# Designs tried in a protein design chat: VH-VL binders against q7dma9r51to147. Part 7

Target 1, 97 residues: q7dma9r51to147
Amino acid sequence: GDQVIYHCTVRTLDGVVVESTRSESGGRGVPIRDVLGNSKMILGLLEGIPTMHKGEIAMFKMKPEMHYAEIDCPVSAPENFPKDDELHFEIELLDFS

## First folded at step 1 (VH-VL)

Design Tc2 (framework fv_bebtelovimab)
Fold by ESMFold2-Fast, scan of step 1:
Structure Tc2 (fold): chain C 97 residues (1-97), chain A 123 residues (1-123), chain B 109 residues (1-109)
Amino acid sequence: as target 1 above (97 residues)
Amino acid sequence: QITLKESGPTLVKPTQTLTLTCTFSGFSLSTSGVGVGWLRQPPGKALEWLALIYWNDDKRYSPSLKSRLTISKDTSKNQVVLKMTNIDPVDTATYYCAREDYSGLPEYYFDYWGQGTLVTVSS
Amino acid sequence: QSALTQPASVSGSPGQSITISCTATSSDVGGYNYVSWYQQHPGKAPKLMIFEVSNRPSGISNRFSGSKSGNTASLTISGLQAEDEADYYCSSYAGSYTLFGGGTKLTVL
């Protein structure tokens, strides 16, 4: 599968940042790498990222079942993380190959 | 399967540069989202984080020690090297290398650790 | 720079439960943050016990659990056993670097 490299910022409906890869939003500034078809990704990103173009910034508004509250979600959410709430994933796709 | 091991001098003189090498197996720093860091623990004291290098050569340093530290990697040898300048007796500690996997949403913990190497600074 | 504060020592008897606290000087631990806990036996490397506040790595006993309330993260060890006697360190992400607490010595009496 295709390798994808992206930055991600996760916000609640009220715009509160709950997680980010960007240093300006509390992250390390290091983008995530995943391999489509082989990586354990949140369902909404596994379906959404392939629709993007390199260099694009896209917002994916996900119901809980498309992210951490998905049945058999491969990614664990920390305790008290808003996994049962709608979350907005702002993705900047840096590369794909 | 995944192992890390520290190597370097066990005795160092004050003012010298300490060079430590972490050699690992079972993973590669050519794999996107992987990082290797260095930590230390003076005898009887707490753990202190020193530096981290990622697959893309991005580096992070402890703010209090940044001017003394250089971290680098040799991906083909499965090695990460830490250099600390102007060594002092207070730098006596067990030095650990450890792996951080940053391949999903950000993960800020070390899942595999080396055994540690004790470095004594004395004249 | 934020700091993580742990009690220097804690003790319990076999079969009891104990809790070790880890308090941030800022609100970093009180939000949706990444807190991990490490166990260290004398002369050995630290071992990851809990990550992302409450998750256990494969192979870690369910007697170990993590939680967070306000600015304080907690490690709880239930059904204490002699082998649990060790130093315990909390750790948290603090922007571009990682902080460790001062460590807590657990004695099983």
Scores: ipSAE 0.037, ipTM 0.728, lowest interface PAE 6.7, mean pLDDT 83

Design Tc5 (framework fv_bebtelovimab)
Fold by ESMFold2-Fast, scan of step 1:
Structure Tc5 (fold): chain C 97 residues (1-97), chain A 123 residues (1-123), chain B 109 residues (1-109)
Amino acid sequence: as target 1 above (97 residues)
Amino acid sequence: QITLKESGPTLVKPTQTLTLTCTFSGFSLSTSGVGVGWLRQPPGKALEWLALIYWNDDKRYSPSLKSRLTISKDTSKNQVVLKMTNIDPVDTATYYCARDLGEWLPYEAFDIWGQGTLVTVSS
Amino acid sequence: QSALTQPASVSGSPGQSITISCTATSSDVGGYNYVSWYQQHPGKAPKLMIFEVSNRPSGISNRFSGSKSGNTASLTISGLQAEDEADYYCSSYAGSYTLFGGGTKLTVL
């Protein structure tokens, strides 16, 4: 599978940041590294990231069933995360190979 | 009701820097996914996309004009500013600011536009 | 010159359907499914008619529809009306920037 390296900022419908990989949004500044189809990824990112090109920033507006409320979701929601709410995933794709 | 309005000089001389301000109401650039862009249209010619700024301060520029363009925002004033350096008579155009739908990049669809401001470049 | 090619003009009669094409001259650009269409009447700002190939904003008549095949996007206007006479522009996301086509003048005969 293709390797993807990306930053992710997760926001509620009202724009409140709930989690981020970016240091300016309270994260560590370290991007996520995943392999499409092999890494444990939420459904919306597995389907959404392949539509992107390197250097793009995209926002994926996801219903709960496309992220942590997906049946048998391979990724655990962080503690006290609003997993049953609509969430906006802002993705900056740094590399696609 | 959402409105955008362009302001700036209507006449500029070659080699000067053009500064245009977009002032908007009815939405905020602090809202996730929202962006404001600048486009232009020379008299009788096609639309040309210039630059865009998003709520998170990410910026996009036309590759052919990137060295001449700077876009910035002041979220507290509901303003987006475009600067274009080394102005030339070929830059004579109606300049528009417009709101990007902003929910799903990378479509960059402009749903609400300002009325446009004609900028004439002459000596 | 833009990387999106539109015919300079198209014409039709009231009640007819017409189609305006928008072809990416590069596969890099034509690979995106993020195409928008704008209508512009003389002296007015453009109006968004279609985004993301085939989606209509609220308030846009279902007489306007969009499609894409390969590197060519199309805007179809059915039941052509006199008020549809305008310039039509396609645009496409091209990675970190947006391209506009050269525009098509629609004449309703």
Scores: ipSAE 0.006, ipTM 0.596, lowest interface PAE 12.7, mean pLDDT 83

Design Tc8 (framework fv_bebtelovimab)
Fold by ESMFold2-Fast, scan of step 1:
Structure Tc8 (fold): chain C 97 residues (1-97), chain A 126 residues (1-126), chain B 109 residues (1-109)
Amino acid sequence: as target 1 above (97 residues)
Amino acid sequence: QITLKESGPTLVKPTQTLTLTCTFSGFSLSTSGVGVGWLRQPPGKALEWLALIYWNDDKRYSPSLKSRLTISKDTSKNQVVLKMTNIDPVDTATYYCAREGDYYPLYDSEYYFDYWGQGTLVTVSS
Amino acid sequence: QSALTQPASVSGSPGQSITISCTATSSDVGGYNYVSWYQQHPGKAPKLMIFEVSNRPSGISNRFSGSKSGNTASLTISGLQAEDEADYYCSSYAGSYTLFGGGTKLTVL
């Protein structure tokens, strides 16, 4: 499968950052490396990222069922993470191969 | 260098509460994605997973033991504490604490134990 | 009891390859994609040998390999050595808790 490399910043409706890959937002500064169809991904990213072009920044506004509150979601969220809320995923696609 | 070490009583009487402490170094439980858990192994028997706590205070418990277990952390002391109520002779085991690999909401979760303490034997007898 | 089934024992000769199986019971494990293998020598804590089905931690010999087919994961040890004699445990994440297999005692003949 296609490998995708991206940065991700997750925000609530109120604009509060709850998670980020970027160091300036409390992350590790290391982008995520996923293989479409093989890596465990939330549904909204698995469907959304293939619509992007390399170098693009896109905002995916996801209802809970498209991220961590999906039935049988392959990715877990911590107890205090707002998994039952609408979340906005800002994705910068660094590479697509 | 990452190390973990278990401490607590080596002999406990039935019906008492067992309290075990895991003290670790070389990492912080304030670091995003890190967890520390407890496992046990009765003499000559298989490993059994008990409980786990993550950096954000999220907790997981063995379904069969959940009503008897409480896990907590003190990040300033690099300690994780397990309490097990109503102890019974069948709870005699070597108890291990171990570090779980990185766990992040944005990444593939890593549900394996990469570093283990040496274990502490707890005997339950009157 | 554990929902992961392992043979109680396996044996092999030095230089040969052996395989240890770990089979999930369907009702207790939701498509186990998070399979780990641990080696335990007598009197010692377990040591991680394989994680996420087939990945090796840094410092683990490539004589150890993991695979999965259907609901059965396998640990293969090639070029068997006397020091490989130990108990081996499989483990899998089951959604909110972690399961361990019953363990397999490997004897090097």
Scores: ipSAE 0.016, ipTM 0.596, lowest interface PAE 7.0, mean pLDDT 83

Design Td2 (framework fv_bebtelovimab)
Fold by ESMFold2-Fast, scan of step 1:
Structure Td2 (fold): chain C 97 residues (1-97), chain A 123 residues (1-123), chain B 109 residues (1-109)
Amino acid sequence: as target 1 above (97 residues)
Amino acid sequence: QITLKESGPTLVKPTQTLTLTCTFSGFSLSTSGVGVGWLRQPPGKALEWLALIYWNDDKRYSPSLKSRLTISKDTSKNQVVLKMTNIDPVDTATYYCAREGYYDFWSGYYDYWGQGTLVTVSS
Amino acid sequence: QSALTQPASVSGSPGQSITISCTATSSDVGGYNYVSWYQQHPGKAPKLMIFEVSNRPSGISNRFSGSKSGNTASLTISGLQAEDEADYYCSSYAGSYTLFGGGTKLTVL
């Protein structure tokens, strides 16, 4: 499938950052590179990112079943990650190829 | 230009099901992060939030009304539909549909509203 | 009882500043960080004035400002004008649902 490159910041409902690719939010400063149709992409992003345009910033509000608490989710969240909570994913789409 | 407009019956009898349609233009419910919700306001009273549907078909309902409410969308027609079962005179209100803001990290607000439609419940 | 609490009414004179409070219960504080404010003139739909505590939509006068301290959010209107006379509602996203305050009627004397 198509390759997508994006920055992601994940927040709880309270606005607390729990994961980020951005250095200003405790991340490495390196964007995620993924392939649409890859079984390791969480459901909410697999459905959401294809609706975006290159250079766009969008926020996806996801119930647990759309991210890491999805039945048969291919990605295992860390033990301390709030996978059973609603999480907000801010995505900046850098490239779509 | 973004517009939303409510339509449906203006007079409903108790125990019936109320069906309201929101038709919108200037945006698409296929756009990432976009949602459309329903709110109501009884005459002279406060605003009450009812339900919300997102582009990905994720749905949210007022806890006190959840058993009576169904929200759905037809993305190709730019429509969102709310159904409320077992209507009662206390459900008399102006019903609004509104777009939830998007492309903002802390979204959760309604940036564009329809004009509202008054629904009267009486025999 | 576990809702957003606003004063029923506030009043001010032209040119003054007024503040409207919106208070959440302590049990709901975490879910109340996404505060928005709406202005409603009689017979009209609500209009978004402030979102996410302190952000203004494009086209909204800088006379309107939002803030939060603890579990209380505030809408401040400076340089009060006659057209500011309206009902004001606070709202907060509380996870799976949205809450609205009871509304505050602003009278410009």
Scores: ipSAE 0.009, ipTM 0.601, lowest interface PAE 12.2, mean pLDDT 82

Design Td5 (framework fv_bebtelovimab)
Fold by ESMFold2-Fast, scan of step 1:
Structure Td5 (fold): chain C 97 residues (1-97), chain A 124 residues (1-124), chain B 109 residues (1-109)
Amino acid sequence: as target 1 above (97 residues)
Amino acid sequence: QITLKESGPTLVKPTQTLTLTCTFSGFSLSTSGVGVGWLRQPPGKALEWLALIYWNDDKRYSPSLKSRLTISKDTSKNQVVLKMTNIDPVDTATYYCAREFYDSSGYLDAFDIWGQGTLVTVSS
Amino acid sequence: QSALTQPASVSGSPGQSITISCTATSSDVGGYNYVSWYQQHPGKAPKLMIFEVSNRPSGISNRFSGSKSGNTASLTISGLQAEDEADYYCSSYAGSYTLFGGGTKLTVL
């Protein structure tokens, strides 16, 4: 599959940042590198990122079953992560190859 | 035909635990995408959502009441049970159970079929 | 999360259109995509009229329509009929739980 490089900021419904790759939001400033199709990526990103263009910033509002509460989700949520809540994923797509 | 029916005590004393049972027919809680929830309505007041359980045993609770509520299911009996501890006169209400769909694209967050409701009065 | 605010009452005459609003006190417009509307006649269980803002269940009259603008969802009833007299409740998904509005009593004059 295609390699994708993106920044991600995850917020709860009330706007609280729970995870981010951006340094201004408490992250390390290092974007995520994943491979579509065969990667261990949450469902909402696996479906959403292919709809984006390089350089685009998009908001994906995900019900729990589209992220970590998906049955047989291939990715473990961090401890105390609100995996059963609606989460808003702000994605900046840096590269798509 | 899909039906849900609430059962339990109609009169409960303060500080006791209220146990309500929802018995349903025409669908199964073993079916992927199905949930059953509980709601209540005090006389002349608004509807309040209490709790919900899905086919996969995933459970959701009202944040204001979560310490008092337990929801469980018995799929073989087509039943969902709600327990509410430390009951108070303010808990007097008609209690409803209702069916919700949960599909792979996400929760519908809608109750499409409701039981008739059961009035629970909390009095000494 | 914040409560959903509905007007306590609304009235109209047969054949008119009326609109009932449902306003979230939070600024998160996205939480509104899971808005449902219920009709309740006295002594009866609620009936689902609209889900996911604007979708109608099978068997619900097209006189009932839902919409959303900003923080406010709206239920519109066109061609108002006497049988529409009822209480109407909005609800919205708020992450891991569901909120209900205070309800609106519709009187058909």
Scores: ipSAE 0.000, ipTM 0.576, lowest interface PAE 16.8, mean pLDDT 81

Design Td8 (framework fv_bebtelovimab)
Fold by ESMFold2-Fast, scan of step 1:
Formats: structure tokens, C-alpha cells, sequence
Structure Td8 (fold): chain C 97 residues (1-97), chain A 122 residues (1-122), chain B 109 residues (1-109)
């Protein structure tokens, strides 16, 4: 499948940052690398990222079932993460190949 | 507020290429997250999804019809065009265009055109 | 085949409740929570009634509700009215394309 490299900032409905890959938002500054179709990716990103172009920043508003509250979700949410809340995923797509 | 209208030939001969245009108002295909798709329904039969194009020109096609379909857009004219090659009498159907908004909820069609009946006969 | 199975017909009387099922033939399709329901009156375009299993668009009566258990989604219509007589189609996201069920004709007796 296609490789994707992206930065991700996750916010609550009220705009509170709960997780980020960006150093300015408390992350390590290291983007995520995934392979579409073969990765353990949440549903909203698996479907949303293929609609983006390289260099684009997009916002995906996800109900719980589109991310960690999906039935049999292949990825575990971090401890105390608000997995049952609506979350907004800000994605900057760095590479798509 | 949001409206869509299908246009194109109502009678087509077998082996020809069918070209349909969806003209819309009340939204723009330059808006991030917006998509427009095409669906069809043969008389007395079920709905079938055909193709979809997003604001960023990403395209999706029905696996069974992919080799026959081309979807394109003209954002400045508020139009989405579907072309289907090698038309056959089995392609006789009412053709609909409809909107999707990926960032709000995604993967459903919230506004539909009235449909245009295309009859394929020799 | 479409991979989504609906009964061909269902019937009820005014004031009654009815349920229409939509079953995915594979767990790959049935595992997604992206189920929509559309109502279609003769000669008219389909109208979105339910999206993401159980959500209603603005203007849709609360008599219409959706649910899902395993690979089967259900549309329930309570307090049946004559105007509910129509064809109902389920739809589900299938990983990169959208599938529709075969449709169910609802007759209000």
C-alpha cells in the first residue's frame, strides 16, 4: 500500500490539545509513518488521508467510532485518553508515495 | 440552499460514450472536505454507487465499473462530469449526483439532484 | 452480489412499528460503523434518513431510528403513517467504495 508521513494534533471539541507529534504542542517533533491498508490506523485517518495532497493541512472531525472507540479498533488509546469523545484531528501530510 | 441538477442526453446508442454533467449551487468544490458523487438506479432496481470526486481531485470508482468510468470537475463552473464508455442497454437507469462532506461526518450523501433518466437502445 | 442483504418487502398498519434489516455478507464490510438509510418515494430522488448507524439529519422525524448489532444494521420506523410507504435502502462504507442494499418496499396497509 502507499506510504504516508504526517504530523497529527488531536484536539477536543473545545480546542484542548490531548496529543500531538509537533514539538510546539508538546510532542517529539517526529512525524508518523504509516502504510495504507497494512497499518494499524484508525478509521478516520485511513479514509481521510488518501483525500489529501502533499503539503496540505486538513482537519478531520471524528466521532468516537471513527477513532479509538471503534468496535475492535486495532490501535489502543493511551491511558486516560478521551477515546469516547468527539475529537478533531489536524493532519499535515508531508509525503504520500 | 444547496441544489444539484443532472444534465445530458436522454437517449444513447450501444457502444457510445455517455457524458453526464452535475451543476450545483450553494457550496463550492474548493471547500476542504466536500465531495460530489454519481449513483444510478435502473427502472425497478436497486441504487448503485458509481464514482466520487473530492475537492482536492481525489477520485473513487466502483470496482466493477472502474475501467468504464471517468469523473472530473470544474470548480470554477460548479460542475462535476461523469463519462461512461461502451454503453449497453443494461446501463439504462436514472442517474443521480449527490454531495458528501468528509470532515463533518463522512461517507453518506446528504443532498441529491432530481435525477436524469438515460435510455440505451438501438 | 452487493454484499448487503435486505428483505424485499415489509408491511405494517398505521400506528405500528416496523424494522428493516441490512446484513453485511462479510465482516470486512460489517465491521464499519458507516451505515446510512435512504427513503425513496416513486419517481423521486432518495432522501437521507439516517447516517452513521443512528444519527438523523435536520428535519427527519424522530419516528425513524437506526441501530446495529454485529454485521446487521436495522432501521426502525415507529408510529407508522401512510406517507412512510416507500422503498428503503441501506448503504455502508466498504473501505474505498460505497455499497447499497437491494432495497425494501414498505407497504402501509
Amino acid sequence: as target 1 above (97 residues)
Amino acid sequence: QITLKESGPTLVKPTQTLTLTCTFSGFSLSTSGVGVGWLRQPPGKALEWLALIYWNDDKRYSPSLKSRLTISKDTSKNQVVLKMTNIDPVDTATYYCATEYLYDRGFYFDYWGQGTLVTVSS
Amino acid sequence: QSALTQPASVSGSPGQSITISCTATSSDVGGYNYVSWYQQHPGKAPKLMIFEVSNRPSGISNRFSGSKSGNTASLTISGLQAEDEADYYCSSYAGSYTLFGGGTKLTVL
Scores: ipSAE 0.006, ipTM 0.589, lowest interface PAE 13.1, mean pLDDT 82

Design Te5 (framework fv_bebtelovimab)
Fold by ESMFold2-Fast, scan of step 1:
Structure Te5 (fold): chain C 97 residues (1-97), chain A 125 residues (1-125), chain B 109 residues (1-109)
Amino acid sequence: as target 1 above (97 residues)
Amino acid sequence: QITLKESGPTLVKPTQTLTLTCTFSGFSLSTSGVGVGWLRQPPGKALEWLALIYWNDDKRYSPSLKSRLTISKDTSKNQVVLKMTNIDPVDTATYYCARGPYKYSSWYLGYMDVWGQGTLVTVSS
Amino acid sequence: QSALTQPASVSGSPGQSITISCTATSSDVGGYNYVSWYQQHPGKAPKLMIFEVSNRPSGISNRFSGSKSGNTASLTISGLQAEDEADYYCSSYAGSYTLFGGGTKLTVL
């Protein structure tokens, strides 16, 4: 399939949480639902998530050009997001179809 | 207790390079998320942000002054140094060094939580 | 052009409430949490009064509060006191550097 469901916690280089889907990290507790191979995902996740297995937790360390500072990025950064900094994306892949 | 103190010449001639040193205590620039920066205030005028250096040696400069400014650090001495080239009488100001906080929002806010007392630099021919 | 605009002066009497505005002229200057405020007494270094729009550092009186609506941030001082007489500066992140407003001189009395 081409759909993925995952939890995501984004941290700065020093481990500070910027954004999270998990309630214990300030999120709503609702995982993200996205489509693989769609031009509307940030580059690092579009390339990284296909390497994962269901139930796996992986850390993707992304330089700005791999997330929202990508040239012609198809997705807008969330408000007040540190898009010009290196960020660490912790992904828990819950399902794929 | 966290303290910062500016040092350098109080009188500089036009066209020279101004070198200012900030010496601090109560924290370390080897601690992640911490930065130290420089600001100035001409007599009777507004504050102007100049430059900031982070623990990881990343640097930020005021766009209007970037070509004239160099910021560097010596973490073992707890010092941050600012150099400004081609000094002009309009650069006469009180120069402050200040600590940037370690919260992630500091990278986008640039707020300064502890300030030095300031040092007046007069540029005169 | 990216700039932060403040009124040059504001005045009030003891016990009164006053508000100082800070308006961004460019949409790239301020997201919701980008604004800080500083107080400066004559001959002294600036002191951080408010950060992230509305947060107070420890030791800052609750008479000082911050807010933001659209592209305008505000510093409100309630129960105005003589010692509040000072210059007040707003500040915000502007993409890779920090902007300061022109400053507002608060006169008490």
Scores: ipSAE 0.000, ipTM 0.569, lowest interface PAE 14.0, mean pLDDT 80

Design Ua4 (framework fv_umesolerbart)
Fold by ESMFold2-Fast, scan of step 1:
Structure Ua4 (fold): chain C 97 residues (1-97), chain A 126 residues (1-126), chain B 107 residues (1-107)
Amino acid sequence: as target 1 above (97 residues)
Amino acid sequence: EVQLVESGGDLVQPGGSLRLSCAASGFTFSSYSMNWVRQAPGKGLEWVSYISSSGSYIYYADSVKGRFTISRDNAKKSLYLQMTSLRAEDTAVYYCAREIYVETLSSGETRYFDYWGQGTLVTVSS
Amino acid sequence: EIVMTQSPATLSVSPGERATLSCRASQSVSSNLAWYQQKPGQAPRRLIYGASTRATGIPARFSGSGSGTEFTLTISSLQSEDFAIYYCQQYNNWPYTFGGGTKVEIK
């Protein structure tokens, strides 16, 4: 139950990609490996990913307080990242163990 | 320039208590997560504790859990480590370290200690 | 916890030679690995993060590589100031853990 492996693409409301793990979207092509319940995951993903099934692709529409503008967010937003905007997180869950 | 200055290290008997302080200057202290890392004489580095920028998230090494308490005062730009029930194996130089945490989806998660203090020696002995 | 194992414990090399230091994790840490240098009587200094990214001000002779469980720090042309103890550290999981260190000493 605790370990998750996923790809993520983050888009603005008008569909502009601001960050991605996918190589076709400017990312490294390497999925994120993380542990549920540690301080490294933004609130929207910590709550959202457990609702998914392995192999699923889901879209999470997050208000700022669910991502980088969350009070005590454990993750620093990249410089000039639109952290005060609604962002859409497209998650492909590769593994959940 | 970034500076971290530890203080409070002393000779303490087993079972005793001691409070370490780390004074920060040259950066916006309230924006950074902080860590304590220790090193026993002639031994390697051992991570002790983490505190988030706001103070809301805290983690400890199992060896110190329940005995040590990390805290911070952002207005005073200071980090603290309250140590209780001290044991001989707690003898070490204690370093204060500033953490850079950046997570970008294109580069992945990045986390490391970019600045360390000079350390303060704690000796637990009868 | 994730156990970090560094080898060799001591590496004896001459100035100008290449030094290769290994770090192994007991389970995958992706590329979430940092390297630190510590000289006698001094606090550790950051060298590499993200397995392969040099920190600002670190000379090009230092390079890091690896992912998953096997990592390497290479010093391509060892200078006199490079004789020190080097530590790897994983930041993939809580608690954070350090390797036991590799002492690079003059032959």
Scores: ipSAE 0.000, ipTM 0.575, lowest interface PAE 13.5, mean pLDDT 82

Design Ua7 (framework fv_umesolerbart)
Fold by ESMFold2-Fast, scan of step 1:
Structure Ua7 (fold): chain C 97 residues (1-97), chain A 122 residues (1-122), chain B 107 residues (1-107)
Amino acid sequence: as target 1 above (97 residues)
Amino acid sequence: EVQLVESGGDLVQPGGSLRLSCAASGFTFSSYSMNWVRQAPGKGLEWVSYISSSGSYIYYADSVKGRFTISRDNAKKSLYLQMTSLRAEDTAVYYCARVEIYDSSGYTFDYWGQGTLVTVSS
Amino acid sequence: EIVMTQSPATLSVSPGERATLSCRASQSVSSNLAWYQQKPGQAPRRLIYGASTRATGIPARFSGSGSGTEFTLTISSLQSEDFAIYYCQQYNNWPYTFGGGTKVEIK
């Protein structure tokens, strides 16, 4: 499967950052590396990222059923994550190969 | 360089109270979720409490709910654990630990402080 | 809560030998499993996350494998600085839990 490398910043509807890979938003500055079809990904990103082009920044506004509250979600929400809330995922796609 | 330095550990009697502090440096503290993890002498690791980067989400292990309070001061780059109604079973080294998401699947503890010893004994 | 069981409790090995440590979960944790190293008098250090991904700066002699309920940490050509206690941790289900640890000591 296709490898995707991306930065992710997750915000609540009120704009509060709850998680980020970016150093300016409190992350380590290291992007996420996932393999479509093999990596465990939330539904919204599995379906959303393939619509992006390399170098693009996109905002995915996800209702809970598209992220950690998805039925049979293969990914565990971090403890304390507002998994039952609408979350906004800002994705910068660095590579799609 | 990322550093976490705990302080406040002491010898206290059962039923007593104690406040632990963790001073952070070398990273943007206000952007990371933080945890307290403890280790009883000669025993394994036990997660105690979590606080999100904003302070909006707070969780506790069942063993400490109602007795411990986690808080943070992002302006001072400090994390706190207020402990009350202490019991002998709370005797442990308490570590301040930072959370990192390794991918969209969850999180692990990427940096730890040196720990501060809390001894609860009569 | 998910119970993490590590075996053996103590593993005696000589420098240069291979050490194999096991971690078992009471129910599936997928690949959401991390390994930590703790040397005497020190805080834990993250070695592996996602069951098999080495953390930045961790030597190649450390490798992780497994998924579901059975996981292994392997240290090839064990060096003197590798004598420590190793803990596994699941982060698949709340509350996140640690194993009891495996002490790797000199034979």
Scores: ipSAE 0.006, ipTM 0.569, lowest interface PAE 13.5, mean pLDDT 82

Design Ub1 (framework fv_umesolerbart)
Fold by ESMFold2-Fast, scan of step 1:
Structure Ub1 (fold): chain C 97 residues (1-97), chain A 125 residues (1-125), chain B 107 residues (1-107)
Amino acid sequence: as target 1 above (97 residues)
Amino acid sequence: EVQLVESGGDLVQPGGSLRLSCAASGFTFSSYSMNWVRQAPGKGLEWVSFISSSGSYIYYADSVKGRFTISRDNAKKSLYLQMTSLRAEDTAVYYCARETYYDSSGVEKYIFDYWGQGTLVTVSS
Amino acid sequence: EIVMTQSPATLSVSPGERATLSCRASQSVSSNLAWYQQKPGQAPRRLIYGASTRATGIPARFSGSGSGTEFTLTISSLQSEDFAIYYCQQYNNWPYTFGGGTKVEIK
């Protein structure tokens, strides 16, 4: 698989940030580096990121089965949010390798 | 505990069809790419097919293109290989193998970290 | 497709000796090369990935080296449980391809 480098901000339906890689939203400012189909990723990002173009910012609106509410999800859910609700993932795709 | 269990291997006539299954447990199946790898009796390993964790990327060895179809059902945690137009040279133990990558730092791609026990397919008259 | 060539086909060694296995790719595979061990009646076991990274639980006597087209697996002090067939595999290009294997047998 392709290596993808991206920033991610996760919001609830009403816009509350629950997790982010961006420093302005409480993250470390370090983008995520994943290999499509090989890294531990939530299902919705694994499906969604391949549809993006380098440099694009896209919003993925995910039902619970596409994110942290998946049984045995490999990615730890952020604390104190309703994991069984729809979440919005804002992805900035920085690069493909 | 990560487990992959293949099933469906059988004796089949040339020209016949067979469906292999691989049941996964002990990990989040939907987050991993899966592969089929085969080994003819007394011979070496031959990669057969790849499917990405979402199913969006699929690749085949030239020897099986147009005859075999890889698929997966993430809700059932199962991988499949539909085999048609079987030939004597398709006789082999078929292994299900998991492909993973853990990016805690800038690390290398992590290939075939777990294999199933294999299921034997014999194509003979 | 990228052709992987392993040599020798058979290597006869005594316990405690160093075994060196070679794998050559017909074109560059960068460091995207893995080594597997297979014993009779068993599925292959991953030893090395990324040409030189030892998989978790694999003894330190196993080491991999090389990049591009020439790769080596070294077993520094061969133990009785190491007699097996060893396969290299490239995962740089589609289709993935394996070498023909090197059988390491007791002298």
Scores: ipSAE 0.000, ipTM 0.559, lowest interface PAE 18.9, mean pLDDT 82

